# Designs tried in a protein design chat: VH-VL binders against Putative ATP-dependent RNA helicase TDRD12 (TDRD12). Part 14

Target 1, 87 residues: Putative ATP-dependent RNA helicase TDRD12 (TDRD12), of Bombyx mori (Silk moth) (q1xg89r1618to1704)
Amino acid sequence: LSKPKICWSQNKNTVKLKILIAGIEDYKLKIEDRAVAFSANHCDVEYGFKLELYGVVDVNKSRHSNKGQYVLVTMTKLMCRNWLALT
Below, E stands for the ipSAE of ESMFold2; O stands for the ipSAE of OpenDDE; V2 stands for 0.75 times the mean of E and O plus 0.25 times the DockQ between their complexes.

## First folded at step 10 (VH-VL; framework fv_namilumab)

Design F2 (from H35D with heavy chain F105Y; at its last look DockQ between E and O 0.84; V2 from the best seeds 0.77)
Fold by ESMFold2, look of step 10:
Structure F2 (fold): chain C 87 residues (1-87), chain A 121 residues (1-121), chain B 107 residues (1-107)
Amino acid sequence: as target 1 above (87 residues)
Amino acid sequence: QVQLVQSGAEVKKPGASVKVSCKAFGYTFTGYYMHWVRQAPGQGLEWVGWINPNSGYTKYAQKFQGRVTMTRDTSISTAYMELSRLRSDDTAVYYCARWDDDWDYGAFDIWGQGTMVTVSS
Amino acid sequence: DIQMTQSPSSVSASVGDRVTIACRASQDISSYLNWYQQRPGKAPQLLIYAASSLQSGVPSRFSGSGSGTDFTLTINSLQPEDFATYYCQQYDSFPYTFGGGTKLEIK
């Protein structure tokens, strides 16, 4: 499986993850309380990864969408504090 | 000054093709996605597609897939949209618009003046 | 695709009035919404980005608010040059979609 390029940012309440695949049509994304998993078939290439997160997120208050240039994942933290790293 | 300048109005018959140009001034052409948006007379705005001028990759709205081709020439900072097998309901003003983004936010911050394409028999 | 519904489709108001225009998304779009003004015979122009951020050079009488599915554009002290059609546009999910427009008629 090919691993797409990723970048991220945060504030005390949220962690945002950009999955840098442009023009993607379909993908699967699963957010768990301490993990996020991504998979997609794009131009006959299978992409995927699973990250174990630094902290705990509220799955029900987390979301994702295809913004065209990338997939954006917005995760709501359970503990309102900065993480030292993404994972 | 930052601006987008489009080619002039076109009158076409059904079945023909049209190619509209959009020349960028005052910014790094390859640094921003270029979109095309059309507006039929008395109607709202309809997204047609985008091109990444750096890579040349494109994405089109489903209704235009197979009839539209977007290209660019980076040496003259110009984007193109070609629409083939024209129908009377393709009569519209066609705009190019720059997508400007700041991390996860973005907008069409610069628009061309529009190109009227009239398809009549 | 995400449907964007604007209301009203048309509004008449007097100079100095406060006007609000509503935009509703068919699903949660967070704050990924823009507002554009289109004066007669002109290209659209950006007014508001990120639901509430005023574009540079836009008069402060314009403001935007909302998040999730319900958004508003407010013009606080209506001026004659505000005669135009206003469009909302979502960019939470590709493809980007526009509302049907609200035509503002003055005088």
Scores: ipSAE 0.594, ipTM 0.900, lowest interface PAE 1.9, mean pLDDT 93
Fold by OpenDDE, look of step 10:
Structure F2 (fold): chain C 87 residues (1-87), chain A 121 residues (1-121), chain B 107 residues (1-107)
Amino acid sequence: as target 1 above (87 residues)
Amino acid sequence: QVQLVQSGAEVKKPGASVKVSCKAFGYTFTGYYMHWVRQAPGQGLEWVGWINPNSGYTKYAQKFQGRVTMTRDTSISTAYMELSRLRSDDTAVYYCARWDDDWDYGAFDIWGQGTMVTVSS
Amino acid sequence: DIQMTQSPSSVSASVGDRVTIACRASQDISSYLNWYQQRPGKAPQLLIYAASSLQSGVPSRFSGSGSGTDFTLTINSLQPEDFATYYCQQYDSFPYTFGGGTKLEIK
């Protein structure tokens, strides 16, 4: 599997990921308490990753969507504090 | 200062092709996706597709797949949209629009002046 | 695709009036909603982004509110140049889609 380029940002309450696969149509994404997994096929390339997150997130308050230029993953932190790293 | 300038109005017959240009000024052309949106007379806005000016990668609305081609010339900061096999319902003003985004922010913040394309027998 | 429904399709008002335009999404789009103004014979112009953020250069009489599925554009104290067509646009999910527009006419 090829790992797509990932960018991330955060505030007190949320961690956001941009999975930079422009034009992607179908993908699988699973958010867990302390992990996020992604897989997709795009232009005959298999992409995938599973990240162990630095902190715990509220799965039920988290979401993801295809923004066309990238997939945006918005995760709500269980604890309202900055993470030292994504993973 | 930041603006998009499109080519002039076109009159075409059914079955013909049209190529509209959009030149960018005042910003880094390759730094923003360029979208195309059209508007039939008296109607709303319809998304046509986008191009990544840096890579040349494109994505088109399913409605136009196989009939639209978007390209760019980075040397002159110009995007192009070509629509082939024209029919009467392609009559519309075609806009190029810059998409600016930053995480939760995203918008068409700069628009070309529009290019009227008339398709008639 | 996400459907965007605007109401009303047209509205008549006078200079100085307060006007509200509604936009409804077919599903929860969080705050990923923009508003555009289009004057006759002109290209659309960005007014509001992220549901409630005023675009630079736009008069403060324009404001946006809402989240989830229901959004509102409000124009306080209408000016002559405000008579135009307004569109909402979602960017929560690709492809981006526009509302049908609301034409604001002079009474």
Scores: ipSAE 0.896, ipTM 0.960, lowest interface PAE 0.5, mean pLDDT 97
ESMFold2 (binder alone), look of step 10: mean pLDDT 94; pTM 0.959

Design F3 (from H35D with heavy chain G106E; at its last look DockQ between E and O 0.90; V2 from the best seeds 0.00; counts 0 for: pae E 2.3 > 2)
Fold by ESMFold2, look of step 10:
Structure F3 (fold): chain C 87 residues (1-87), chain A 121 residues (1-121), chain B 107 residues (1-107)
Amino acid sequence: as target 1 above (87 residues)
Amino acid sequence: QVQLVQSGAEVKKPGASVKVSCKAFGYTFTGYYMHWVRQAPGQGLEWVGWINPNSGYTKYAQKFQGRVTMTRDTSISTAYMELSRLRSDDTAVYYCARWDDDWDFEAFDIWGQGTMVTVSS
Amino acid sequence: DIQMTQSPSSVSASVGDRVTIACRASQDISSYLNWYQQRPGKAPQLLIYAASSLQSGVPSRFSGSGSGTDFTLTINSLQPEDFATYYCQQYDSFPYTFGGGTKLEIK
């Protein structure tokens, strides 16, 4: 599986993850308490990854969407403090 | 100053094509997606498509698929939109607009002045 | 595609009035909504991003609120230069879509 480029940002309450695949039409994304998994087929390339997160997220308050230029994942932290790293 | 400057108004006959240019000033042209949005007289805004100026990759609204082509020339910081097989309902002002996509700020923050395209028999 | 419905289609008000314009999304878009102002004969200009954040240089009489499906733009003390059409735009999901616009006329 090809690994797409990702970048991330945070504040005390949230972690945002950009999955840098432009123009995808379909993808699967699963958010777990301490993990996020992604897969998609785009332009005859299969993409996928699973990240084990630094901290714990509230799955029910987390979301994702296709922003056109990327897929955005917004995860709400259970503990409102800065993470030292993404994973 | 940051701005987008578009080519002048066009009058076309049905069946013709039109190519509108949009020149960027005051920012790194390849750092932002360029979108095209049109507005028929007295009507709302309609998204046409976007181009990544760095790679040349494009995506078009389904309504325009097969009739629109977006290109760019990075050496002169200019984006282009060409619409073919024009019909009278393509009469509109065509805008280029920069999508600024940064953390916690995502919007069409810079618009061109618009290019009126009139399709008349 | 996400449908964006604005109401009213037009409104008349006097200088100094408080005006509220509504925008409703066909599905939950969180806070991913922008407001644009378009003066007659001009290109649209960004007023508000992320539902409630004021763009720099925009007068503080403008404010935005809402999340999910229901959003409002409020002009607290209407000025003559606020004669324009206002558009909401969602950016939660591609393709980005605009509301039909609300034309504001100052009596």
Scores: ipSAE 0.538, ipTM 0.873, lowest interface PAE 2.3, mean pLDDT 92
Fold by OpenDDE, look of step 10:
Structure F3 (fold): chain C 87 residues (1-87), chain A 121 residues (1-121), chain B 107 residues (1-107)
Amino acid sequence: as target 1 above (87 residues)
Amino acid sequence: QVQLVQSGAEVKKPGASVKVSCKAFGYTFTGYYMHWVRQAPGQGLEWVGWINPNSGYTKYAQKFQGRVTMTRDTSISTAYMELSRLRSDDTAVYYCARWDDDWDFEAFDIWGQGTMVTVSS
Amino acid sequence: DIQMTQSPSSVSASVGDRVTIACRASQDISSYLNWYQQRPGKAPQLLIYAASSLQSGVPSRFSGSGSGTDFTLTINSLQPEDFATYYCQQYDSFPYTFGGGTKLEIK
């Protein structure tokens, strides 16, 4: 299992992840209260990861979508504070 | 100084191919995705596809799959879009557009001037 | 694909008027919406990004609002150079799609 390159950013209310697999079509992604899991097959490479998040997120206010160049995961923080790290 | 400059107008017959160029100035060519968007006369905007100038990876709209080819020459900061098996409904202005994908800024911030492609018998 | 519907398709107004243009998405796109202005014979130009952020260099009379499925572009005190066609564009999901456009004409 190959781990894709992941970039992240945050503001007071949200954490955003960019899963950098350009051109990916099908993938599985699950956002939990304190974790995010991802899996996909692209160009004969199997990608996947499961991250335990630094903070708790509101799953119902979180989302993910395929931007074409990458998969964007936008997670709403339960507590409006900056995280010291992603995990 | 940041701009995209496209090749000139083309007139083609049905069944022919056309290759439009888009040269980037004033920025790192490989640092931004290049998209192509077309606009038929009097109509709206239609996405055609994108290319990663760094890797050369491309993704095309399903409508154009098998008929469009996007390439780039990094040595001259130029992107190309070739459309084959042309038909009359391919008549349109074709734009190249830089996509900036910063965390809080995602948009077509720079556009080429457009290339008119006319397909007629 | 996500469908973007603009209304009205055309609108007539006078210099100094306040004009609002609506854009509706077929599904929730959060704030992933851009607005572009296209003058006759010219390429589109970015006006608003992320639904409500004003692009650098764009006059403050332009503003964007909305989230989810309903968005609005507002032009306060129309200027002569504002008569053009405006497009919304979603980038929530691939493929990116544009609204049908709204042509702002001089009354």
Scores: ipSAE 0.561, ipTM 0.907, lowest interface PAE 0.9, mean pLDDT 95
ESMFold2 (binder alone), look of step 10: mean pLDDT 94; pTM 0.947

Design F4 (from H35D with light chain S93D; at its last look DockQ between E and O 0.96; V2 from the best seeds 0.77)
Fold by OpenDDE, look of step 10:
Structure F4 (fold): chain C 87 residues (1-87), chain A 121 residues (1-121), chain B 107 residues (1-107)
Amino acid sequence: as target 1 above (87 residues)
Amino acid sequence: QVQLVQSGAEVKKPGASVKVSCKAFGYTFTGYYMHWVRQAPGQGLEWVGWINPNSGYTKYAQKFQGRVTMTRDTSISTAYMELSRLRSDDTAVYYCARWDDDWDFGAFDIWGQGTMVTVSS
Amino acid sequence: DIQMTQSPSSVSASVGDRVTIACRASQDISSYLNWYQQRPGKAPQLLIYAASSLQSGVPSRFSGSGSGTDFTLTINSLQPEDFATYYCQQYDDFPYTFGGGTKLEIK
């Protein structure tokens, strides 16, 4: 299982992930209170990861979508504070 | 000056192929995805596909799979779109467009002037 | 694919008028919506990105609003050069899709 390249950014209210698999069609992604899991097959390569998040997120206010160049995961923080790290 | 300059108009017969070029000026060519969008006469805009100029990786709309090929020559900052097995409904203006994005946005901020491709018997 | 529906398909107005164009998405696209202007015989030009952000160089009389499924482009005090066709475009989910366009004509 290969781990895709991930970039992240944040503000006081949200943490965003870019999963850098360009052109991906199908993927599975699960956002939990303190974790995010991803899996996909792309160009005969199996990708996946599960990250334990630094903070707690509101699953119901979080979303993800395929932006073509990457999968964008936008998670709403439960606590409005900057994280010292993603994990 | 940031701009995209495309090749001139083409007239083709059905079944033929056409290759349109798009040369980038004023920015790092490999730093932005290049998309192609076409517009039939009097119609709206239709996405054709994109190419990552850095890697050469491409993604095409399902409608054009097997018939379109996008390539690039980084040495001259030029992207190419080739469409084969042309038919009359391929008649359109073909645009190359740079996709600029960040964490909170994405847009086609620079467009080529367009290349008219006419397919007629 | 996400369908984008613009209304009206055409509108007539006079110089100085206030014009609003609507764009509706078939599903929630948050604020991932752009507006483009296309003058006759020219390539589209970016007006608004991220639903409400004005592109550099675009006159302030243009503004965008909305989120979710309903969006609006507003032109205050219409100028002669504003008579053109306008398109919305979503980029929430791939593939990107465009509205059918709204042609703004001189009354």
Scores: ipSAE 0.809, ipTM 0.943, lowest interface PAE 0.6, mean pLDDT 96
Fold by ESMFold2, look of step 10:
Structure F4 (fold): chain C 87 residues (1-87), chain A 121 residues (1-121), chain B 107 residues (1-107)
Amino acid sequence: as target 1 above (87 residues)
Amino acid sequence: QVQLVQSGAEVKKPGASVKVSCKAFGYTFTGYYMHWVRQAPGQGLEWVGWINPNSGYTKYAQKFQGRVTMTRDTSISTAYMELSRLRSDDTAVYYCARWDDDWDFGAFDIWGQGTMVTVSS
Amino acid sequence: DIQMTQSPSSVSASVGDRVTIACRASQDISSYLNWYQQRPGKAPQLLIYAASSLQSGVPSRFSGSGSGTDFTLTINSLQPEDFATYYCQQYDDFPYTFGGGTKLEIK
């Protein structure tokens, strides 16, 4: 199971995650209150990961989409504070 | 000065192929995806595909899959789009456009001047 | 694919008028929407990105607003050089798609 490269950034309200896999057709992404899980089949390679997040997110105000060059995940923090790390 | 300069107009017969070039100036060519967008006379804009100039990886709109090939030559900062088995409804202006992507935005911030391709029998 | 619907398809207006152009997405695209201006015989040019942010060098008479599915471009104090066709474009989900365009004719 290949793990794609990821990058992340934050402000006090949100955490953004870039899943650096270009041109994917389909993917599965699940956001839980303290976890995010990703999987995809792309060019005969199976990708996946699950991360336990540093803080708690509001699942109902979180979203994801395929930006072409990457999949962008935008998670809204439940508490508006900077995290020390993604995980 | 950042700019994209395309090759000149082409007139083709149905069934032929055309190859359009797009030369980049004033920025790191491999740092941005290059897209191709076309516009039939009097019509709107239609996305054709993109190429990552760094890796050469491409993605095409479904309607062009199998007829379009995008390539690049990094030594001269030039992208190419070739469209084969031309038909009259391929008559359009073909633009190259740089996609500038960041955490908070993405946009076609630089466009080539366009290349008219006319397909007539 | 996300469908982008622009209205009106064309409009005639006079110098000094205020013009509003609408763009509707077939699904929620957050603020991932751009506006482009295309003058006759020229390539499109980026006008507004991220729904409401003006590109460098764009006059302040242009403004963008909206989020989700409904977006507007407003041109205040219309000038002769604003004679052009305007396109919205979403970049929330690939492939990126454009609206059908709004042609602005100056009387």
Scores: ipSAE 0.606, ipTM 0.899, lowest interface PAE 1.8, mean pLDDT 93
ESMFold2 (binder alone), look of step 10: mean pLDDT 94; pTM 0.959

Design F5 (from H35D with heavy chain N54Y; at its last look DockQ between E and O 0.92; V2 from the best seeds 0.00; counts 0 for: pae E 2.1 > 2)
Fold by OpenDDE, look of step 10:
Structure F5 (fold): chain C 87 residues (1-87), chain A 121 residues (1-121), chain B 107 residues (1-107)
Amino acid sequence: as target 1 above (87 residues)
Amino acid sequence: QVQLVQSGAEVKKPGASVKVSCKAFGYTFTGYYMHWVRQAPGQGLEWVGWINPYSGYTKYAQKFQGRVTMTRDTSISTAYMELSRLRSDDTAVYYCARWDDDWDFGAFDIWGQGTMVTVSS
Amino acid sequence: DIQMTQSPSSVSASVGDRVTIACRASQDISSYLNWYQQRPGKAPQLLIYAASSLQSGVPSRFSGSGSGTDFTLTINSLQPEDFATYYCQQYDSFPYTFGGGTKLEIK
C-alpha cells in the first residue's frame, strides 16, 4: 500500500486531517477512539494507512468528507488540550 | 491586483468545439485550483470541472465527461477549457474561478469576467 | 449530490429595507456554506464564506448566519447596488453545488 500525503492541524478542541488525494471518488475511513484508518484505490494505486492517535477522540462528534481536492477528517478531542504530535 | 481575464465571446455550430482561455494575474497561478462554472441564459450556476495548474490533473462533472478537456500553460499563467461536440444547450456564459481554501475554509474568491458561448445552427 | 434550495426565488424591496434570503441543504453541511452576489451582466462575487464570515471588501450591511441545514443571508439597509441575484453554495461534500438563486428586485 502507498501512504498518501497527510497534513494536520489542531486547536484545543479538534484535530483535522487533510488526506491529499485529489479527485478521489471512493474511500473507506474509520475513526476510532484512538485511531484513524483509511483505504482507497485511485488511478490504479492502492492507498492506505492506520494512525494511532496521540490522544482520544469522540467518534460520534467526528466526521469526514470528500472536499474534491482532498479528504477532510475532523475529529473532536475528548481532552481539550493541544497534542504534541499527531501520533 | 488579483484577477482572471477570459477570452472573448464565441459563436459555434452544433458539433463544433470551443476553447476558452483564462489568464491569471496577481498571484501564483500554480498555487490554486482553477474551476470552471457555466451559466445558461437566465439560469443558475453549474459546475463543470477543475484543474490543478501545478500537476495538470483534472476532474470533470460526470455530465461533461468525454466532452470537456481542461488544460493549462504555466508559462503564461493561463487555463483552458475546451468543450467538444457542442449542442444548443451548451449555450452559456462560462466562468473560470479560483478556489481558495485554508483547511475547512473554501470559496471561489476570484472570478473571470465570463465568456459567452453561443451554439446555434 | 447535496441539493441546495433557496427561498424565495425572487423578492421585491426598497432602498433602506431589511432583506432576508434563506438557503436549505438536503443534508447537514455544518458551516461549509458560501454566499455570492451576481449583478446583471457580471460574474458572481463572494460575499460570505463559512456561513458567517464576511469577505474582505464587502459592506458590513451583509451578514450570514446558520449551520447544519438552514442558512440565512441578511442585508440591512438595502442600497441601490444590492439589487442583484444571490446564490448559496455548499462545499461540505464534492461536488460543490449551488442554490437556484434569489433575485432581489427593486419595488
Scores: ipSAE 0.889, ipTM 0.957, lowest interface PAE 0.5, mean pLDDT 96
Fold by ESMFold2, look of step 10:
Structure F5 (fold): chain C 87 residues (1-87), chain A 121 residues (1-121), chain B 107 residues (1-107)
Amino acid sequence: as target 1 above (87 residues)
Amino acid sequence: QVQLVQSGAEVKKPGASVKVSCKAFGYTFTGYYMHWVRQAPGQGLEWVGWINPYSGYTKYAQKFQGRVTMTRDTSISTAYMELSRLRSDDTAVYYCARWDDDWDFGAFDIWGQGTMVTVSS
Amino acid sequence: DIQMTQSPSSVSASVGDRVTIACRASQDISSYLNWYQQRPGKAPQLLIYAASSLQSGVPSRFSGSGSGTDFTLTINSLQPEDFATYYCQQYDSFPYTFGGGTKLEIK
């Protein structure tokens, strides 16, 4: 199971995660209170990961989309403060 | 000055192929995805596809799958788009455009001057 | 694919007028919307990115607003060089798609 490259950023209210797979057709992404899971089959390569997050997110105010050059995950923090790390 | 300079106008017969070039100046060519967008006379803008100039990876709009090939030559900072089995509804101006991505926001910030491709019987 | 609907398809106006152009997305695209200007015989030029951010070198008479599904480009005090076609473009979800354009003509 290949782990795609990821990067992330934040402000006080949100955490954004880029999953750096370009040109993906379909993927599965699940956001939980303190975890995010990704899987996809792309160009005959099977990708996936699960991350345990540093803080708690509001699942209902979180979203994701395929931006073309990457998949963007935008997660709303439950407590509005900067995290020290993604996990 | 940052700019994209495209090859000149082409007149083609149905069934032929055309290859349009797009040369980049004034920026790191491999640092930005290059897109191709076309515009039929009197019509709107239509996305054709992209190339990552660093890796050579391409993605095409479904409408063009099997007919379009995008390539590049990094030694001369030039991207290419080739469209085959031309038909009259491929008559359009073809633009290359740089996608400038600032983390999660992006835009086509630099466009080539366009290349008119006319397909006539 | 996300469909982008522009209205009106054309508008006639005079120098000095205020013009408003609408763009509607078929689903929520947050603020992932750009506006481009295309003068006759020229390539498109970026005006507005991120729905409301003015591109460097673009006159302050241009402004963008909206989020979600409904977006607006406003041009205050129209100048002769503003007579052009305007396109919105979403980049929330691939493939990126353009509106059908709004042609702004001199009255």
Scores: ipSAE 0.563, ipTM 0.892, lowest interface PAE 2.1, mean pLDDT 93
ESMFold2 (binder alone), look of step 10: mean pLDDT 94; pTM 0.959

Design F6 (from H35D with heavy chain Y57W; at its last look DockQ between E and O 0.90; V2 from the best seeds 0.80)
Fold by OpenDDE, look of step 10:
Structure F6 (fold): chain C 87 residues (1-87), chain A 121 residues (1-121), chain B 107 residues (1-107)
Amino acid sequence: as target 1 above (87 residues)
Amino acid sequence: QVQLVQSGAEVKKPGASVKVSCKAFGYTFTGYYMHWVRQAPGQGLEWVGWINPNSGWTKYAQKFQGRVTMTRDTSISTAYMELSRLRSDDTAVYYCARWDDDWDFGAFDIWGQGTMVTVSS
Amino acid sequence: DIQMTQSPSSVSASVGDRVTIACRASQDISSYLNWYQQRPGKAPQLLIYAASSLQSGVPSRFSGSGSGTDFTLTINSLQPEDFATYYCQQYDSFPYTFGGGTKLEIK
């Protein structure tokens, strides 16, 4: 599997990921309490990753969507504090 | 002065093709996705597709798949949209629009003046 | 695709009036909603992004509110140049989609 380029940002309450695969149509994404997994096939290339998150997130308050130029993952932190790193 | 300048109005017959140009001024052309949006007379706005001017990668609305081709010439900061096998219902003003986004926003912040394409027998 | 529904489709008002335009999404789009103004014969112009953020250069009489599925554009103290068609646009999910528009006409 190829790992796509990932950018991330955060505020006190949320962590956001940009999975930079422009133009993908279908993908699988699973958000868990302390992990996020992604897989997709794009232009005959299989992409995937599973990241163990620095902190715990509320799965039920988290979401993801295809923005066209990237997939945006917005995760709600259980603890309202900045993470030192994504993983 | 950031702006997009489009080519002039076109009149085509059904079955023909049309190619509209959009030249960017005042910003780094390859730094922003260029979208195309059309508007039939008296109607709303319809997204057609986008091109990444840096890579040349494109994505089209399913409705236009196989009939639209978006290209760019980075040397002259110009995007092109070609629509083939024209039908009467393709009659519309076609806009190029720059998409600007960040973590918390995304919007068409700059629009071309529009190009009227009329398809009639 | 996400459907965007605007209401009303048209509204008549006078200079100085307060006008409210509604936009509803077929699903939760968080705050990924923009508002555009289109004057007759002109291209659309960005007014509001991220549901409630005013675009630079746009008069403060324009404001946006809402999240989830229901959004509102408010124009306080209408000016002559405000009579135009307004569109909402979601960018929560690809492909991006626009509302049907609301034509603001002078009474």
Scores: ipSAE 0.870, ipTM 0.953, lowest interface PAE 0.5, mean pLDDT 96
Fold by ESMFold2, look of step 10:
Structure F6 (fold): chain C 87 residues (1-87), chain A 121 residues (1-121), chain B 107 residues (1-107)
Amino acid sequence: as target 1 above (87 residues)
Amino acid sequence: QVQLVQSGAEVKKPGASVKVSCKAFGYTFTGYYMHWVRQAPGQGLEWVGWINPNSGWTKYAQKFQGRVTMTRDTSISTAYMELSRLRSDDTAVYYCARWDDDWDFGAFDIWGQGTMVTVSS
Amino acid sequence: DIQMTQSPSSVSASVGDRVTIACRASQDISSYLNWYQQRPGKAPQLLIYAASSLQSGVPSRFSGSGSGTDFTLTINSLQPEDFATYYCQQYDSFPYTFGGGTKLEIK
């Protein structure tokens, strides 16, 4: 499986993840308490990854969308504090 | 001064093609996706497509797929949009616009002056 | 695609008036909404991004509010240069889509 490039950012309340695939049509994204999984077929290339997160997120207050130049994942932290790392 | 300067107005007959240019000034041309947006007289704004000037990769709105081609020449910081098999309902002002994106910020922050394309028999 | 509905389609107002313009999204777009101003014969210009943040150089008489599906643009103390058409645009989900516009005319 090809692993897309990712980058991330945070504040005390949220963690944001950019999945750097431009112009994607369809994808699957699953957010769990301590994990996020991504998969997609794009231009006949199969992409995917699964990350075990540093902290716990509130699945019901988390969202994702195709921003055109990337897929943006916004995850709400359960504990309002900075993570030392993404995973 | 950051700006986008487009080529002049065009009058075409149905079935012809038109190629509009958009020259960038005052910023790193390859650092931002360039979009094309059109506006028929008295109507709203309609997205046509985009090009990544760095790679040349493009994506078009479904209704234009097969009729539009977007290219660029990085040596002169210029983007191009070519629309073929023109119809009267392609009459519009065609804008190039820079998409500036940074996490929570995303917008068409710089627009060209527009190029009027008139399709008339 | 996310549909953006603007209302009203046209507003007549006088210099000094307070005007509000509404924009509604067909689904939750968080605060990923822009407002553009288009003066007659000119290209659109970015006015507000992220629902409520003023672009550099935009007068403070402009303000934006809302999140989710319902958004407003407010112009306080209307000036002659504010007579234009205003467009909202969502950038939550590609393809980016515009509202139909609201034309602000002199009474």
Scores: ipSAE 0.672, ipTM 0.904, lowest interface PAE 1.5, mean pLDDT 93
ESMFold2 (binder alone), look of step 10: mean pLDDT 94; pTM 0.958

